# Ledger of designs, part 41: VH-VL binders against q9umr5

Target 1, 268 residues: q9umr5
Amino acid sequence: SYKPVIVVHGLFDSSYSFRHLLEYINETHPGTVVTVLDLFDGRESLRPLWEQVQGFREAVVPIMAKAPQGVHLICYSQGGLVCRALLSVMDDHNVDSFISLSSPQMGQYGDTDYLKWLFPTSMRSNLYRICYSPWGQEFSICNYWHDPHHDDLYLNASSFLALINGERDHPNATVWRKNFLRVGHLVLIGGPDDGVITPWQSSFFGFYDANETVLEMEEQLVYLRDSFGLKTLLARGAIVRCPMAGISHTAWHSNRTLYETCIEPWLS

## First folded at step 19 (VH-VL)

Design kg2
Fold by ESMFold2, fold request of step 20:
Structure kg2 (fold): chain C 268 residues (1-268), chain A 122 residues (1-122), chain B 112 residues (1-112)
Amino acid sequence: as target 1 above (268 residues)
Amino acid sequence: QVQLVQSGAEVKKPGSSVKVSCKASGGTFDSYAISWVRQAPGQGLEYLGYIIPIFGAANYNEKFKGRVTITADKSTSTAYMELSSLRSEDTAVYYCARVDFDEYGSYGMDVWGQGTMVTVSS
Amino acid sequence: DVVMTQSPLSLPVTLGQPASISCRSSQSLVWRDGNTYLNWFQQRPGQSPRRLIYKVSDRDSGVPDRFSGSGSGTDFTLKISRVEAEDVGVYYCMQATHWPRTFGQGTKLEIK
């Protein structure tokens, strides 16, 4: 039978958002056990990401234990960062496909249309003052806020993203890299019309340099230094990049063409 | 210049709730955090929690185990602290205080409200 | 929770003489950015607290230069070089490095 699928939602999200994705999986892979984790819903998604990682870890352990042949992860938006951290901290994970669905893998620096009422344009340039403080790091958005104009503050203050990216030396870096590299495939999904993830190339481990020029994954220091295993994973043929235009941030899990092209092939 | 003005004193029965307001004037309400601190008569300061209004999200001291709720109304530049299931030991002066996120990294409580006396007695 | 321990708890002092208040934390107050978020507050009788010092040693605007802060890691000191009558009150240290934020017990400064 098919490997179980675990779905992890994003910021201000809930399990109901994935009903169409569940329908697609049932149609193409009948009998697949799909679990959409019902944790940190709505405003609880603002809790510190390490708190969320701990809660999701506790939820996935019994699912993985019942499926010794492996599981698949589909992780949406902020949920993709939670999942990547899970793959780093779990020495016993059995994840085959990690499907990262429009996730800010290299961070967020966005005057975004969808989140614009939370982060107006004037706050993007000043949000580093809140985020790179002890107060801001107690909220999830700040755990992956990545201001390319204050990279020194980011590297020193980030409690989450700089660590899981291996951008700051820490005692667990070697172990986390080893654990992450146990994944079978890393499937990166996103596109230019997302409207929320900024730059949208963050979903593919691309990000701004200090001039706001987007550097692709292979130009990033974390790739070149192989800080957490991206270079190794790519050389192994385990990274799949599946960009798709014309999809807004809230529609990634409800587009059949996206599912058939980018998700379906990796659920066997 | 930022100023914080709190609501007036309250007398409450055990088991009831109290909601204290903290109205800010000056500055940009979305650019800082509002902390809540209390002081029982003759005793020291105790931190309850804070809100960052731009996130609409608060963080609470575990000691209060779901009894405290901190909110903000951006349209009136007002923060609120509600303490439920009141006990006599909740008798205290309740202060709000601003945390500014300036370029100097002064993340202390630099502007305080005048305090609100809450008395819990039967 | 980080425990903040002040000494002395009561500090009678003669006008014009120096005063020193110790504050110790149960764990390091150095945050990951290298800064130490230790603050000192003064509460005059019947008033709200007033911040004197932030980041261990930085004096707030309008605070007289007779107030100074020092220390590192877990051991901090507030000094008043020459105590004046207006300095009567309770002094608190507070850490903002860790959640939840915590205060010392307070040091009551009195004129002998």
Scores: ipSAE 0.787, ipTM 0.901, lowest interface PAE 1.0, mean pLDDT 91
Fold by OpenDDE, fold request of step 20:
Structure kg2 (fold): chain C 268 residues (1-268), chain A 122 residues (1-122), chain B 112 residues (1-112)
Amino acid sequence: as target 1 above (268 residues)
Amino acid sequence: QVQLVQSGAEVKKPGSSVKVSCKASGGTFDSYAISWVRQAPGQGLEYLGYIIPIFGAANYNEKFKGRVTITADKSTSTAYMELSSLRSEDTAVYYCARVDFDEYGSYGMDVWGQGTMVTVSS
Amino acid sequence: DVVMTQSPLSLPVTLGQPASISCRSSQSLVWRDGNTYLNWFQQRPGQSPRRLIYKVSDRDSGVPDRFSGSGSGTDFTLKISRVEAEDVGVYYCMQATHWPRTFGQGTKLEIK
């Protein structure tokens, strides 16, 4: 039988968004038990990410316990960060495939239409004032805001991304790395036409330098230092990169071609 | 120049709800949070929660166990605080205050409303 | 929750004399960025609170230099070098480092 699939949604999202994905999985992998976790939906997705990690952990533990052969995670957008953190804090997870579906794995610093909905365009450059404060860090969006022009503030103020990345030293860094390395495969999905994840390469652990030049994963300090295991995963062939053009952010879970190309191969 | 103007005094029965407004005059909510603080007669200050209007999200003091709802209308630069299941102990002056996310990182409440007296009595 | 403890709670002062208010927190108020988000507020009779000091020692605009804040970690002090009649009111310390935000009990400053 197929391993169970656990789905984690993104910001302002709900389980309903994954109805097509469920259909695809059912069609191509009949009998697969798919659980879309209905936690922190809608505005509740703005809760601190560590709080979300704890909630999702409580939900996945029973599922994992019933699946001794392992499970697959499909984690969309903000959910991808939640899942990465989840796998970092769980010393006994049995995740075979961790599918990061258009997630800002290296953070967000966007001036996209999606962000324009939340913030005026002129506010992107000043969002650090809010996010890198005790006030802003109480919201998920600030937990992975990564301002390349205020790196010191990011490193010091980020309560989430900087920690799971191992960019800021903390007592659990070694253990979290060990835990995360338990994954069988890390499948990174994203694309240039996403329109929300900024830069889109963040889905592949790429990100801006101080000049807003996008550097690839292998150029990132977190990779070079193997702070949370990216270098190790790559070395053992456990990282899969699946870029796809022509897909908007809200369509990653509802595109059949994307599913067949980037998701389906890892559900066996 | 920025002022916070709150709605008028309220008298409520136990079990009912009250909604207090706080309008920013002479400015916007773009770079601010709005905090709500109350003060019972002859007592100190108590922090209820705050909203970051541009996020459309609020954070609450768990002491109130979900009785407080803070919202904001960016188009009118108005924040609201609703307190439900009112009790006599909720009798207090309720203040809104602006949290300034300025370049200096003060993060303090530099502008306060005039306060709204809410009386809960049977 | 972080408990803020002020002392004294009542502070009678002679005009022209200095005043000092202590505020202690139950845990460090140093945030991960190295800043300490401790504020002092003044509330005159019948008025809304007014911020005097932020980040331990920075004065708001319009606040007389008679007011000064100091301290670190868990121990903070508000000083008034020369008390004036207009200084009558209740003073509160507030921490904004931890959630939820919490205030001290308040110190009532009166003129003898």
Scores: ipSAE 0.906, ipTM 0.949, lowest interface PAE 0.5, mean pLDDT 94
Fold by OpenDDE, fold request of step 20:
Structure kg2 (fold): chain C 268 residues (1-268), chain A 122 residues (1-122), chain B 112 residues (1-112)
Amino acid sequence: as target 1 above (268 residues)
Amino acid sequence: QVQLVQSGAEVKKPGSSVKVSCKASGGTFDSYAISWVRQAPGQGLEYLGYIIPIFGAANYNEKFKGRVTITADKSTSTAYMELSSLRSEDTAVYYCARVDFDEYGSYGMDVWGQGTMVTVSS
Amino acid sequence: DVVMTQSPLSLPVTLGQPASISCRSSQSLVWRDGNTYLNWFQQRPGQSPRRLIYKVSDRDSGVPDRFSGSGSGTDFTLKISRVEAEDVGVYYCMQATHWPRTFGQGTKLEIK
């Protein structure tokens, strides 16, 4: 029997978005119990990420308990951050494959068409004034806004990303790292034509420096310091990178080729 | 010179709903949040919630148990506060106030509406 | 919720004399960024509240320098160096560091 698959959706998303993925899984891995968590859908996905983490945790715990052999996580976009946090706070999770599907794992700092739709009159350069405030941090999008030009504000104000990254010291950093390292494989999926995740390398833990030069995962302080276990995971061969071009952000969960190449191999 | 202009006084029956509007004149909601605060007669101020219009999302004081809904129309620079299942205790002047996300990070309500009296009575 | 406690609740003052209002929070109002989001509001009779002070001690534009805010952590003070007739009203402290936002009970300033 195949291990159960738990799916966590992204921003402004719902379970309906994963209908194709479910079909693919059913076709290629018949009998797989797939649960798309129907929590924080639509506009509710703007709730603080820690609130979402708690809600999703309550939903996954029973599933994990019924699957002693382990489970797989497929976490899309914002959901990838939720899942990473889940794995960090859960000391007893049994996740075999954590599939991060086009997730801004290292944060978001984009002025894409997607963001323009959300913020039609705002510039990314000024969003820090909203996001790095007690008011903005009550919304998920601000919880992983990572302004490379305001690193001090990011480190101090970020309620979520800076913490799970271990970029800001906190009492749970060691434990969270230990918990996250329980994962069997971390599968990172993303691509240059995403159009939303900015930079797209964020899906691979790459990100801008102060000059907006994209640095790769191995150049990041979180890696160099192994603040949440990336260096350790890489060393033991637990990180899989699956970049793919030609896929827009809203197509990562519906592209058959992407599924076969990047997702299916890790559902056994 | 931004002003917040609220809708007129309301008289409602218990159990009904009221929706108060707050229109920004001389400005937009581009870089603001709109807060809602109420004040019962002769009493202090109580924070209901706020919306960041560009996000299209609001945050609420849990005290109201989901009875409050705050929305915004960016095209008209108007925020709305709807309170359902009205009770006599909801009788109050309701204020909207602007939170300016300025470069100084004041994050306080620097501009207030004139207030809307909502009376709940049988 | 953070409880904001003001004292006194009633403040009769002679014109030209100084006034002082205390505001205490049940927990620290220092946010992660190191700022303290404590505001003071003035509400004159029949009017909407008006922000006087933000971040403990910064005055809003148009606020006379007679008004000053001070404090840190959990203890804050609003001072009026020379009370004028136009200062009559209720003064509120408000914290914006924690959710939900909360106000003090208000201090009613009157002229003797």
Scores: ipSAE 0.907, ipTM 0.949, lowest interface PAE 0.5, mean pLDDT 94

Design kg2
Fold by OpenDDE, fold request of step 20:
Order: C-alpha cells, then structure tokens, then sequence
Structure kg2 (fold): chain C 268 residues (1-268), chain A 122 residues (1-122), chain B 112 residues (1-112)
C-alpha cells in the first residue's frame, strides 16, 4: 500500500484548494490515505507560525503513529515553512518525502500583485518597520519577512525564520538540525512565473543579497554553515529541485503536469 | 494633525453586542496599527487588542476569550471594535489609539481617540 | 502576563516640587532587538491618555522637559522636576515588549 500523504495548506487556504491534488493522487495512487489538515484556515493562517507548528504537530502525531512505514508531506506556500519547522522540532517524525510546494523557504521580500492585495497601503521597502517589531511578529507573514536591506533587524527580530534557518543562535539549533535530517527526501518545487514568492528562488533556498542579487542555495550562509542540514542533505542526494515555468502561485496544487513531474514520483 | 474620532456613547443590555468605530482624520492607517484600550469607571487601563489595517489582521488579548473582534476599513480609514456577550463589567470608556511604525521605532500609542462610553445595564 | 507594578498609587505634591513614580515589571522588558518598550502615559481628568515617554526615556514632541524617564530591565522611573497645576492626573506605565500589552495600576498625582 501507499504511504499516507499529509497536506498542509498556505496562507488563507482551505481544503477546497487541494481538490485537484486529491483527485490526482487518487487516480495515480489509488488507496492512498490523504489528509488535508484543516487547521488555521483563512484568517487564522495569520497566527504566529510557531503557534501553527504546535497545532499541526498535534494533528500529524497520530497520523504518523498509525503509519510506521512513514508518511509524505505536501506543504504549500506558507505551509512549507510550517512543515520545515515541524520536522525540526519533532525528534521522532517518520517523513519520507517532504514536498515543499512553492514555499518561501528563505523568506519573502516581494512587491508583487499578491503583496499589493495584502498590503495595498504599504511599500516593500518600509514593511520592515512593521514586521520587525513586537507588533508585527505576532503575524505569520512577518515571521518570514526577510528584508535584505535590514539584515540586522531580520536576525534580531525574526521569531521564526531566522531560528529555523539557524541564522540566529539558539539552544535548540543542534537538535533541530538533527531532527530535520531525519527526512528522506526534500523536494523543492517552484518557478519563475509564480508571481507571489519573491524572489521565486526562495522556494529553492535562494535569496537576495544586499544588492538584491539572487544567490543560489549553495551560496547562502545557511548552506555553507549547514546550519539546519541543507549541505548534509544535498551531499547524500536527499534534495530534489523541480523548477517549472508557466505556473502561477495558485496553480501549483492543481496543475496535472506539475503533479506528474514533480510530486507523483515521490509518492510511490 | 492626525486625529482619531470615535463613535458616540452606547447603552446596551447584558448579552448584547456593541460596535465602536474609530476614524482617522487628517491621515490614513498607512504604516500604523490601531489598538483598543478600555477603562472602567475609576479604574486603570486594559489592553483589548490591535489591528494592523494593511495586514487586515488583528491580535487579541486572550482574556476576552473571543468576545472582541477588531476590524478595519482601509478605504475609509476606520477601525472597529465589537464586543459581544456584554456584561456589566464591560461598562467602560473604550479608546482607540494609533501605534506608529515610524523610522524611530517608537511603537507607542501616540494618538488617542476621545473615548467612547459603553454602559451595560439591565 | 507581565505584571506592571507602580508606586506610589497616590502622589500628593506641592506646586513647584519634584515628583517621582516607580514602575516595576515582573520580567525584563528588553525585546530581542535590544530595545525596551516601556511607555509612560498621562491622563488628565476627563481626558484621554496622552503618551509622554516611549522607549523608557524618549519624550514625545510637545512634552515639557521637566518630564523625564529612566530605568532598565524591570525597573523604571518617571520624574517631574517641577510639578505644575496642569500635571494633575493619573500616570500609567505600559509595556509593549510582551503580549498581551499591560499597564500599571496608575499613579494619581494631586496638588497639596
């Protein structure tokens, strides 16, 4: 039988968003038990990410316990960060494939149509004033805001991304790295036509330098220092990068070609 | 020059709901949060929650256990605070206050509304 | 929740004399950015609160220099060098470092 699949949604998402994905999985892997976690939906997805991690942890623990052979995680957008943190704090998870579906794994610093919708009265360049404050850090979107022009503020104020990345020292860094390395495969999915994740390379742990030049994963300090295990995972062939053009952010979970190319191979 | 103008006094029965408005005059909610604070007669100040209008998101003091709802209309630069399941203990002056996210990072409530008296009485 | 404790709660002062209000927090108010988000508010009779001091010691514009804030960590003080009649009211400290935000009990300043 196929391993269970757990799906974690993104910002403002619901289970309905994944109806096509469920259909694809059912067609190609009949009998697969797929659970779309119905937690922190809609506006509740703005809750602090650590709170979400705790909630999702409580939901996945029973599922994992019933699946000693292992499970697969499909985590979309913001959900990808939640899942990475989840795997970092769980010392006994049994995740075979962690599929990060268009997630801002290295953070977000965009001024896209998506951001205009969320922040119609805010400019990207000034969002740091809100996000890197005790007020802003109470919201998920600020927990992974990564302003390359205010690195000190990011490192000090970020209550989530800087920690799971190991960019700021903390007592659990070693343990979290160990836990995360329990994953069988890290499947990174994203693409240049996403239109939301900014830069889109963030889905592959690429990100801006101080001049807003995009650097690849291998150029990032978190990789070079192996702060949470990326270098180790890559070395053992556990990282899969699946870029695809022509897919908008809201279509990653509903595109059949994307599913067959980037998701299905890791559900076997 | 920015002012916060709140709606008028309210008299409510126990169990009902009240919705107080707070409109920014002479400015917008850009780069600000709107906090809500109440003060019972002769008592101190209590923080209810705040909203960051540009996020369309609010954070609440858990003490109120979901009875308070804070919203904002960016098009009218108006924030709202709704308190449900009203009790006599909810009788208080309710204030809105602006939290600035200026370049200095003060993050204080530098502008306050005039207050709205809400009386809960059977 | 962080408990803010003010002392004294009642402060009678002679005009022209100095006044001092203490505020103690149950835990450090230093945030991860290194700043301390401690505010002082003045509430005159029948008026809305007015921010006097933010970040422990920074005065808002228009606040007379006879008001000063000091302190660190968990202990803070508001001082008025020369009390004037217009200073009558209740003063509150507030922490904004931790959630939820919390206020002190208030100190009522009156003229003798």
Amino acid sequence: as target 1 above (268 residues)
Amino acid sequence: QVQLVQSGAEVKKPGSSVKVSCKASGGTFDSYAISWVRQAPGQGLEYLGYIIPIFGAANYNEKFKGRVTITADKSTSTAYMELSSLRSEDTAVYYCARVDFDEYGSYGMDVWGQGTMVTVSS
Amino acid sequence: DVVMTQSPLSLPVTLGQPASISCRSSQSLVWRDGNTYLNWFQQRPGQSPRRLIYKVSDRDSGVPDRFSGSGSGTDFTLKISRVEAEDVGVYYCMQATHWPRTFGQGTKLEIK
Scores: ipSAE 0.907, ipTM 0.949, lowest interface PAE 0.5, mean pLDDT 94
Fold by ESMFold2, fold request of step 20:
Structure kg2 (fold): chain C 268 residues (1-268), chain A 122 residues (1-122), chain B 112 residues (1-112)
Amino acid sequence: as target 1 above (268 residues)
Amino acid sequence: QVQLVQSGAEVKKPGSSVKVSCKASGGTFDSYAISWVRQAPGQGLEYLGYIIPIFGAANYNEKFKGRVTITADKSTSTAYMELSSLRSEDTAVYYCARVDFDEYGSYGMDVWGQGTMVTVSS
Amino acid sequence: DVVMTQSPLSLPVTLGQPASISCRSSQSLVWRDGNTYLNWFQQRPGQSPRRLIYKVSDRDSGVPDRFSGSGSGTDFTLKISRVEAEDVGVYYCMQATHWPRTFGQGTKLEIK
């Protein structure tokens, strides 16, 4: 029998968006219990990410309790940040595969076709003024906005991303690292044609330096210092990187080839 | 200069709704937030909520959650506050105020509308 | 909610004399960036509020230098060095560090 699968959606999203993914799981792994969490949908996905983490934590606890052999997480877009925070704050989670489906793990700094009407290029350069304020940090987008040209403001103002990445000192850093390292596998999925996640390498823990040159995961200070366990996890052979070109941001959960290549092997 | 002009005074019956408008001029509407604050006769100031128009997202004081809706129309540079299920204690002057995200980190209500008197009487 | 408590609530002052208004918060107003988002507003009779002071001590443009703000953490003060007739009105402190934003009860300044 297959482990239960828990699905966590992204920004402006709903459970219906995952109907094709559910079909693929049912066809390839019949009998799998799949739960798509129906929380923080639509505009509620703009709520502060720590509020979302608390709500999703309350929903996953009974599912994990009924599955002592473990569960899998499939977490899409912004949902991948929610899930990573869950794995840090839960000292007794039983997650085997954490599947991060085009998630901005190192942050977002993007003029994108998906959000073009929200984030024109001129606003990209100035959005830090909103995001690195008490007002902006009350919305999820600003909780992971990462302006490489104002890194000092990011480090001081971030209520979420700088903490879960271990980029700002905090008293829970050691405990969160220990909890995160309980995961069996970290499966990173994304690609150059996503069109929303910027840089797309954020889905693989890459990000811009001050010149907007992408540094890969192994070049990041958070990896080199092993601040939340990435270096340990990679050395353990537990990080799977599954890039795929030709997939737009809204299509990751409705592409059969992607499912079979990047997701299915990890749904034991 | 940024100016905020609100809609005119209203008299409402208990149980009805009111929608107050706040039109901005002389600035970039999508670069700041709009707060809503009320003042009952002879009383102090009470914060209702705010909207950041570029996100299309509002935050509400939980005291009024379920009764207050704050929206914005970027094409007309206008914010709206709607209060439903009106009670006599909702009689107040309702203000909109701008929050500017400047380099000085002021983050305060630096520009205020003229106020809109809403009277709830049977 | 962060409770903002002003003292006194009524402040009769002789023209030309100093005035002092206290504001205390139920929680620290220091935000994670090290700044303290405590504002002071003046509301003259029949008018909308006007911001006087932001970030504890920074005077807004056009505010006379007889107005000054001070304090830290949870305790804050607005001072008027020499009260003038146009200073009549109600003064509010307001915090923007925490959600929801909250005001003090107001201090009514009158010339006696």
Scores: ipSAE 0.803, ipTM 0.905, lowest interface PAE 0.9, mean pLDDT 91
Fold by ESMFold2, fold request of step 20:
Structure kg2 (fold): chain C 268 residues (1-268), chain A 122 residues (1-122), chain B 112 residues (1-112)
Amino acid sequence: as target 1 above (268 residues)
Amino acid sequence: QVQLVQSGAEVKKPGSSVKVSCKASGGTFDSYAISWVRQAPGQGLEYLGYIIPIFGAANYNEKFKGRVTITADKSTSTAYMELSSLRSEDTAVYYCARVDFDEYGSYGMDVWGQGTMVTVSS
Amino acid sequence: DVVMTQSPLSLPVTLGQPASISCRSSQSLVWRDGNTYLNWFQQRPGQSPRRLIYKVSDRDSGVPDRFSGSGSGTDFTLKISRVEAEDVGVYYCMQATHWPRTFGQGTKLEIK
């Protein structure tokens, strides 16, 4: 009766992280077929995001084929960018709810507690040198690194985020927008206590301007120009914003109240 | 000033593995990439792969069919290249080289190690 | 993979005369930022390679001005205006625009 749910994990992650989410779905939507995709686990999550998109595409095709009435996507952290790209590149997707669970949709600019022991506290201001090079763009972190102080480099070097946001001209932009707009609902989840996504408003398509002032989704050029369909989708009533305070980055898929408030209503 | 010092020459039998080290001194080890390149006797240069130590992430030339593993130890500023299932055709000098991410965009191995001869013979 | 083709493969030159080495790539080396990541290396006998030129035409620190690089797109040239005895060795072009990075076959420069 319920549409199948496909779960896509984040950076340095695996399918086990979603055991609580699976329990919640089973309790509230018994009989739902839930598939947690275990591709690009651990260090493989650093592979170029377009490579990951292709691999996840191949995995979701048979699931979508068995569910002609549609499927739902629950996509966590980096996985939300993979899923948004899937919606753009798949002419034939049948996704009803795309649930973006604390994903850096407008990019990342921060040396967060989640990876702080890997990065020096001042490294965020210098990472653009690596990321906006041919070498850096061969890794997923750099595919969505968005340095607000080097926006020209971002726009010129990004192989992924600037393209799926429609911030750089490319031959597929019109088709990608059309495909993205076939989604039933876009459910945006995140919050101020996440501790990893920086700024946390990236999960809601907000991001820094050059002064590190957060501009909300409706203030972004990509929204105003409707470059990949955000304005159209909002006008259709298809964007759901579900912010929740008090949840750290690793707890989004294991918090019962978050599930009941932000996820459960969209698993028809 | 960055310097790269590699481990010494090795003689290996076919089917075994070799692990070559590349110790960096000077600079910030987390601020650049380490490439691995080999050169068979009398032959040209061949690119094996690289690592960006700050990500702990490597990229490998598929030509080697998953036989190459590149790692880094940030605490010792040392990169490693391991080549498994050795064949006589793997006899070569193996180099490490730095890729600096400077404002000039001068990517392309500005500092090289001295090379490590690996001989595969029965 | 991007194939890098050098010509000539062997280059005997009289001391004091110019030398020119051609390098051609199987596809454009212009990266999305507009830069061309084509490098030239020199390997003297018994030594590690040394970078001479990056980004087509930019000389590395300490490289004599008798070395110059030029070209665009898929066709590139390294020139030595007056060959000195110390220039003996093998010269390689290399592209860093595409994965995997690839080298030309090398050009062995020798004094006649």
Scores: ipSAE 0.803, ipTM 0.907, lowest interface PAE 0.9, mean pLDDT 91

